# VHH binders against f1rd40r3617to3795, part 6

Target 1, 179 residues: f1rd40r3617to3795
Amino acid sequence: FNISVQSGYEAISQELCVVTCLKDLTSVVDIKTSSRPAMIGSLTDGSTETFWESGDEDKNKTKSITISCVKGINASYVSVHVDNSRDIGNKVTSMIFLCGKAVEDLCRIKQIDLDSRHMGWVTSELPGGDHHVIKIELKGPENTLRVRQVKVLGWKEGESIKIAGQISASVAQQKNCEA

## First folded at step 20 (VHH)

Design x3
Fold by ESMFold2, fold request of step 22:
Structure x3 (fold): chain B 179 residues (1-179), chain A 124 residues (1-124)
Amino acid sequence: as target 1 above (179 residues)
Amino acid sequence: QVQLQESGGGLVQPGSSLRLSCAASGFYFDDYAMHWVRQAPGKGPEWVSSISGSGGYTEYATSVKGRFSISRDNPSKTLYLQMNSLRPEDSAVYYCAAERFWGDSLTPSDYDYRGQGTQVTVSS
């Protein structure tokens, strides 16, 4: 979600109600990759035209994206966008979603195999609670692979500002509220 | 063919309860977030409630919190909306909808799949 969605409150009040209950938390979580950390911005810029591409640091190793939530962040879903139709030399054909309290204590919550022509989002629901570490392990037939976007949806504990702006055009701030 | 078929609507008095059902086929129901949206005569669509693919996460519009309960039964590929303490302002056509990636849609019209709706009328 971006600020443009919130700035359009008065046009689509039903969208505000949905967004208010479950928010895009991608900008407030910590993201690490197994290689090429300088490309992490491409995962979080809201564009499926940019990408993170794995590099030499994880050549011949499992590639991964690790998301760490600070206290008070309740991630409910994580989504990963892959486009094997465009990334023909960098395909992702396997994803394993893991979640836990620490990187050494992760449990698998979803495993999926992707068609070699897959184009779109892959989503995992997350266990309830806050302060999660989420890891997505990625495999493909080539030495490198590409992921085009990551999105985390959930809610923040302790939000003291409730935005009653599902009707008002000017209430959007850097903080989102829960209804 | 993807199908979403709502049922359980009707004419009821204020304070009554109804349970809506949405039978799904033609897609892997368990992977989709499901939504209820309603539309009253002369008004735009209003989001009502959503549930995650596993059923572990639910959300409600402020206007229905505490009165409505969303649930799903993945083995039977069925979505439900339990509607208690119905009010005249709840009168609308109720639609179920499916979204593969919860939160990707900007408006209710952007959902991946949507049913034809079931009429709920609450009148004295």
Scores: ipSAE 0.000, ipTM 0.131, lowest interface PAE 16.2, mean pLDDT 77
Fold by OpenDDE, look of step 21:
Structure x3 (fold): chain B 179 residues (1-179), chain A 124 residues (1-124)
Amino acid sequence: as target 1 above (179 residues)
Amino acid sequence: QVQLQESGGGLVQPGSSLRLSCAASGFYFDDYAMHWVRQAPGKGPEWVSSISGSGGYTEYATSVKGRFSISRDNPSKTLYLQMNSLRPEDSAVYYCAAERFWGDSLTPSDYDYRGQGTQVTVSS
């Protein structure tokens, strides 16, 4: 599945365009959930056939996924995959993205309402700077909800994320999504 | 415009049954959890029952559990409350209410939408 992430790129040379290719940082971030942490692996296994499902513990609470970035990791985008068409009894109809330096100092950066039949990725751009914690608050009309995948895109300090080529913005975007 | 219209209330004897209906319009019915709340004279609102958007999950107040059954028909945008073995203490105005996010409301007064109610009176 392609993530609809719009990554920035710049032309550095007249002959070649240098595209910033973001890396998938999902494997190097720490992920926590508000319930059923044993299912966290399903969020990052690369399959939309598996899922994290919130537990009864959260039936009357906002559900959440918290991503913590270690030093040297610069997250640029966070993407969440949901499939309300399949998860009829576990729909997600609201997502709030928060970020900050610490869990206690989070700021809301995006709020989105999802269609009852939404299938696909929801992406939030993350602000630049020293944000180490990303929290996604999830709500729906059911006592439980399901999230299929979480992906974090960004770059590691000290690593080059520049690729050369004469590619269109659309192709560049696709490559970033595949990286 | 959002509308919730309750019906089916009336005067009945103890031990009898009633079926309440709530016709919803003006919003995506299946994207909301639905609730029944009742209010007796001189008392505050009392939560009765809840049903998730899909109808796959239900909850009941202890006072009505085993006697009342909540259900919904999403295609017709109708909420139901089957009330069996009615008691005098069940007498109240019954309201249907809609909640966008399950469990987001702390009290029955916090629901997003509420109807005008239907009177249920249980008396010998």
Scores: ipSAE 0.839, ipTM 0.918, lowest interface PAE 0.4, mean pLDDT 91
Fold by ESMFold2, fold request of step 22:
Structure x3 (fold): chain B 179 residues (1-179), chain A 124 residues (1-124)
Amino acid sequence: as target 1 above (179 residues)
Amino acid sequence: QVQLQESGGGLVQPGSSLRLSCAASGFYFDDYAMHWVRQAPGKGPEWVSSISGSGGYTEYATSVKGRFSISRDNPSKTLYLQMNSLRPEDSAVYYCAAERFWGDSLTPSDYDYRGQGTQVTVSS
């Protein structure tokens, strides 16, 4: 059974805490899929009405979405939108999140089993460090499957604001994200 | 407790038809691909047919294509195999099997669950 990745943010009373303003980095990462690369635009167009659907290239194989970050991009969260209530013949019932410096040395960080009626976002926090590759492995009971959106949240070097001291997490997130 | 219970087998003449049923319980039937596997005496298990969780995609072994039809009824959690134009070579114990993720199994022995089987005998 997988253990959830520990959050990199902790608010400690009377000690230094660090709050980083998270941005949507989806447009600046490289995304590849195990099949039908022509449909990748549906993953990043901001719409849950479009989809990527797996195809012949990964028939009878694990389906995957691979996200690569260039130098200076620090991904903190990855989110995947699935709608099994609409995609009855293309359900996703298992997701495995992996990350690492290269596709050859990825470590599993989270596994999530989804209800066959699930509709919505599934999010994984990414461990700290300079990871360049995120992979999502997808499985289900259908010969093909669909994903409707992918989102990456994080920061770019030189854009994050870090606040020393004790602060309310809600207030700090609001102020930093608005800046 | 997972249960797969096959029924509908019997002794029939060549050219006859039979319909096998497999009643499933103890797991979320809609979330599993389903399979029929057969095993004749002294032989290893042989894959016959598969159907996706929704029922929208089916595959057949070449030895049964055009004669057998797999189907499922997800509300009643039941898998079917319609067998037409039966031949003596089709004689075997027929098992239903369940697979959580389409395409994960390499052989008919690797499925997640298997039933007790129902005997089909085709003899003059």
Scores: ipSAE 0.459, ipTM 0.783, lowest interface PAE 2.2, mean pLDDT 84
Fold by OpenDDE, fold request of step 22:
Structure x3 (fold): chain B 179 residues (1-179), chain A 124 residues (1-124)
Amino acid sequence: as target 1 above (179 residues)
Amino acid sequence: QVQLQESGGGLVQPGSSLRLSCAASGFYFDDYAMHWVRQAPGKGPEWVSSISGSGGYTEYATSVKGRFSISRDNPSKTLYLQMNSLRPEDSAVYYCAAERFWGDSLTPSDYDYRGQGTQVTVSS
């Protein structure tokens, strides 16, 4: 009795795709805040447990974080992490993203209203071109607000950002769900 | 529809106390800073007091500081103004107002929403 065991191999289809890999440029940009500059380090320390909190000097005006890019740095995305669930007395309910060549000449590129319980990253895509300055204007119902992290993603001139990657159908699906 | 309804006003003698209430509806109350503004006959609106969305921060006009106390109950969407040691110069129509972003308004007339007001008259 020859028992032929036909093992059905399900072929996992892998798709070869070219992926643009952006770099974290947060460490090479200059960050300024409208108040309490001593807390700026908390915005880039990689921890959502620390934060920048606006000061009394900003109690009656729009709060802001300004990111200046050095020459050769091309920012593609800026992300801001807020936790309104934890920061009850320091909520951010509005973010306006501006960009331009100089702080005196900025254009609004995105405006987002945040839920009173929003926790997580808010991301804005930046237009291509010679945009050296990114400004984030922050508002809320409190005299002060908190931002926990800022991240800048982009690329450096002269570096290739194209990477060939093999992704499985499952990974592709996951990426689509995260997009 | 956004509604702010003030109550608690009346005629009282100098030195007396009143407690004003403002019932809010039609918006996310706890996401707004709230304010009291008053207007006397022949005068423009005068800012009286402000309270942040969470209620954790308050401010008062110099003329009422130490006598008035602003508070809020977010679950019931109600704003309060406790008015003690009332003076004749406190006589005015008192309005509650809502501001979406703290400090965004330059004048009391710039607030996003306001009520119809309640009359407070202090007279001997």
Scores: ipSAE 0.879, ipTM 0.942, lowest interface PAE 0.4, mean pLDDT 92
Fold by OpenDDE, look of step 20:
Structure x3 (fold): chain B 179 residues (1-179), chain A 124 residues (1-124)
Amino acid sequence: as target 1 above (179 residues)
Amino acid sequence: QVQLQESGGGLVQPGSSLRLSCAASGFYFDDYAMHWVRQAPGKGPEWVSSISGSGGYTEYATSVKGRFSISRDNPSKTLYLQMNSLRPEDSAVYYCAAERFWGDSLTPSDYDYRGQGTQVTVSS
């Protein structure tokens, strides 16, 4: 699993750079799907070779994946992996990310259209605060669709996520340019 | 510019067969579910059949199931409706329609795009 450093870290530009390192919280969140819950394990098994496929239960409805965070868990990013190049009969061409304190009170935070050949991760930043529920609404031109993986990045309360950098952001940037 | 143009309609006798075509242009045809809808005089629009973007899944109204067959050719951007064992009650204007997201439309009038229609009349 490779997410850009920008998705997993926040840096404060100071002489001594402090970096916030996010953790993978996927294993400590609850995941529900609009259909075929027996396949949920495929979303979090760390493999893009397996998938969740929607079923007849939501054939004529918007498909969805709902992530619930327990107390003490602060989600910062959610990522969804789809492979429309492989899943030609199960394409995802639209994703809507919603979040809120409760399932019945969600706010749309991101909407994205996907290419019919899209392969890879789609990531949404989550607003800070007391958000416990994340919902991803999925649509496509097929009666069913497939999602390969879901990833949640964030931090746990009580754990230090700040790493003291020995170099400033500017020095780091310079080194990257010289490499 | 998006265009859907139906053809193949006509006057036929009961029990006969007819094949409708719909030529699509101006959008990514294979990224849309396609539908046939018909409207008889004095009646509202009636859903007839649907086919997914890839063509791998099809659905039919109970009234036409077993008699009608929907298909698509994505390279030529053409939708088809093979109508067999036609009945007088099949008489209507048949419309081709496109839907970006399968099942997103509540009624046949909610589809994203629709053609001008082709007249099918079944009479002895």
Scores: ipSAE 0.847, ipTM 0.921, lowest interface PAE 0.4, mean pLDDT 91
Fold by OpenDDE, fold request of step 22:
Structure x3 (fold): chain B 179 residues (1-179), chain A 124 residues (1-124)
Amino acid sequence: as target 1 above (179 residues)
Amino acid sequence: QVQLQESGGGLVQPGSSLRLSCAASGFYFDDYAMHWVRQAPGKGPEWVSSISGSGGYTEYATSVKGRFSISRDNPSKTLYLQMNSLRPEDSAVYYCAAERFWGDSLTPSDYDYRGQGTQVTVSS
């Protein structure tokens, strides 16, 4: 019985998926920290080898990074990189993401507890609409914290963010898992 | 279940030393800042000392600075308070407390977890 396994090559119809391409807007946002503002440059230098470390000014306070977006900038995602495996005495074990139109009127959009050995990016999606301020509140068991990078992804008004690409569903899934 | 159990208290003479221990269980000990708080009869809770999760940073109340030493052993989940040169005014019930986030608590009563306490009495 020659069972000719007709391998039905299901022609994966390459559906033209319109992919929205977000831009890195980190360089065009204003960043403030609750302490040691001189180290803010380390948050956006593109290196996870450098870091912002909180100071004595906020040792008994919630540490925070505040991102202010200028007009015409639409932030979609904010990502924070921490390395608790290296920063043993400066661990971040809690992140709270807040956003709003003004610093005085922020809404909590995400809260994440981090593992004591967490290494990597923590990302929060930002709600659609008119938000200009993003605040990340950071806490941990140490008097000081370290954050290595901050990244803001979004789009500028007037720019097309739609890229027509033939991305197979499988490749799109893989990219989402690696992010 | 979270447990903090203090031990090592007792009656001692002025100038003597005591070492308090606090055995922790039921939570990730090394992810918490630890504190000692004491309460004397008729008085409110008084913060004594704090130690960060890693043990790399310590703080002391002015009243005990130079005499008391806080330390922790994360593998054994134990907090210590070495008390030297004890004074009658050090007499109190001593509590160990855990705080998830350093500096998040406004008062010693706001700590996340607290033990039952151990009595320290300094008297001639």
Scores: ipSAE 0.880, ipTM 0.943, lowest interface PAE 0.4, mean pLDDT 91

Design x3
Fold by ESMFold2, look of step 21:
Structure x3 (fold): chain B 179 residues (1-179), chain A 124 residues (1-124)
Amino acid sequence: as target 1 above (179 residues)
Amino acid sequence: QVQLQESGGGLVQPGSSLRLSCAASGFYFDDYAMHWVRQAPGKGPEWVSSISGSGGYTEYATSVKGRFSISRDNPSKTLYLQMNSLRPEDSAVYYCAAERFWGDSLTPSDYDYRGQGTQVTVSS
């Protein structure tokens, strides 16, 4: 059929989608590690078969992953994938999540302890507000440790308008009536 | 409750060997780095050797490197120290210690758990 009639769109559907939708923003954040920066790509390549492994740069020091968000990124969750069942010589048994406006001004959010057979994602909620840096301190009983993936979930300023426009355009097109 | 029980000490002559054992209970042994620390009369504690939770990595004080060997048997929850070519300056009380996170402790007194110790005396 070939009829075009402009019809309204209920704002409630757009507002609910905007408010409740979280997206993977990992590709738009900056990630640094305490050692072996050449291996950072293994944290963001979408594969749990690759890994970042800590090195001599942080020997006998706290091992960490630091995530920096540019203005307009609202991170809501950070998730870390470890596999102690495969990485028996590189286990991660504790994670401390910190955030703040700068690396020098971090507050501890949460500590999560893992057993020696943990395999999977570990997720921390992030507080609201204007934080730009997230840090994950990693500890275990081995001299080195491995992390296999990192993800940042949240929303990007301006995406709420883009998401609403996409929904409105799709609904408006679907509401066309017959002649 | 956490227990670390050392054994195998004794009086030996210079050049002899001893094997110390440390039996662990009350915690998940595999998830802890383990250490040997010794203390001679009138002196502070001296770090001797460390082994990672899996047993895949070891470190030694320079005074014992090449003569002592640390090992662990995780199924039996037991830590060992093989001491060869013993010298009079090795005489001390030897303690095992546990540390949940490798490298968190700055001194031997900072470890999470420590045993009661076993006396090693090397004398003619």
Scores: ipSAE 0.567, ipTM 0.831, lowest interface PAE 1.7, mean pLDDT 85
Fold by ESMFold2, look of step 20:
Structure x3 (fold): chain B 179 residues (1-179), chain A 124 residues (1-124)
Amino acid sequence: as target 1 above (179 residues)
Amino acid sequence: QVQLQESGGGLVQPGSSLRLSCAASGFYFDDYAMHWVRQAPGKGPEWVSSISGSGGYTEYATSVKGRFSISRDNPSKTLYLQMNSLRPEDSAVYYCAAERFWGDSLTPSDYDYRGQGTQVTVSS
């Protein structure tokens, strides 16, 4: 009997040999920002060397990134990359993740505090998969702030789910597999 | 324990200069925006100046622009206010204050931390 294990996979299958493989859905979601919409491309270009920087449209207000999913897209995780070690004048020290059916019906799902040395991805698992809007509210001690990437992982309705990777032999509860 | 301790106040004549200091402890200083607020007898608190966590952005009340200069030294966890060309109407208790998120506070009384203040008196 075959057992496949791949780092980073989450199981959603009824079958023993099938686990879910999350896909990068970032290119098929709509992304808006609270300011400087011309810089949105820096959030989705696959580079942590580019950035979106907040501007005058949200001066002295909460900064935000809003992600909208069309029907058939099931987002499971959202990740945000910040680099406070490089962006010392634009630090992000708080993120609040919200989701819901529409922008007027958002509920807070997670709040993350970051220190001034944080460099890397901050990830929130999304509940239920029945949401259409994800919002990230951003705050920090600077008058402007930067985000370097966003990523949405999930699955599309009707898409096959496959596991690939290295396997480990193990004893299954009801199987004759060799250890 | 969070502490903000102001110093450098005193009694001076009009046209004099003073330099206020605010020593901070008990929190990560460079993760906070810092402010100077003053309160004269019989008046409410008045915002004077603000500086971002990194020190790269400053703002001033119209009444002090060109005369006062805010600065910070993050390695020593110290906030400063250089006050030049002092006037009798600058007489007040001066407080330093800290705010975790730039722009979160609606009024000077809403800042996260405030010191005990240092008296500045400008009189002939």
Scores: ipSAE 0.575, ipTM 0.830, lowest interface PAE 1.6, mean pLDDT 84

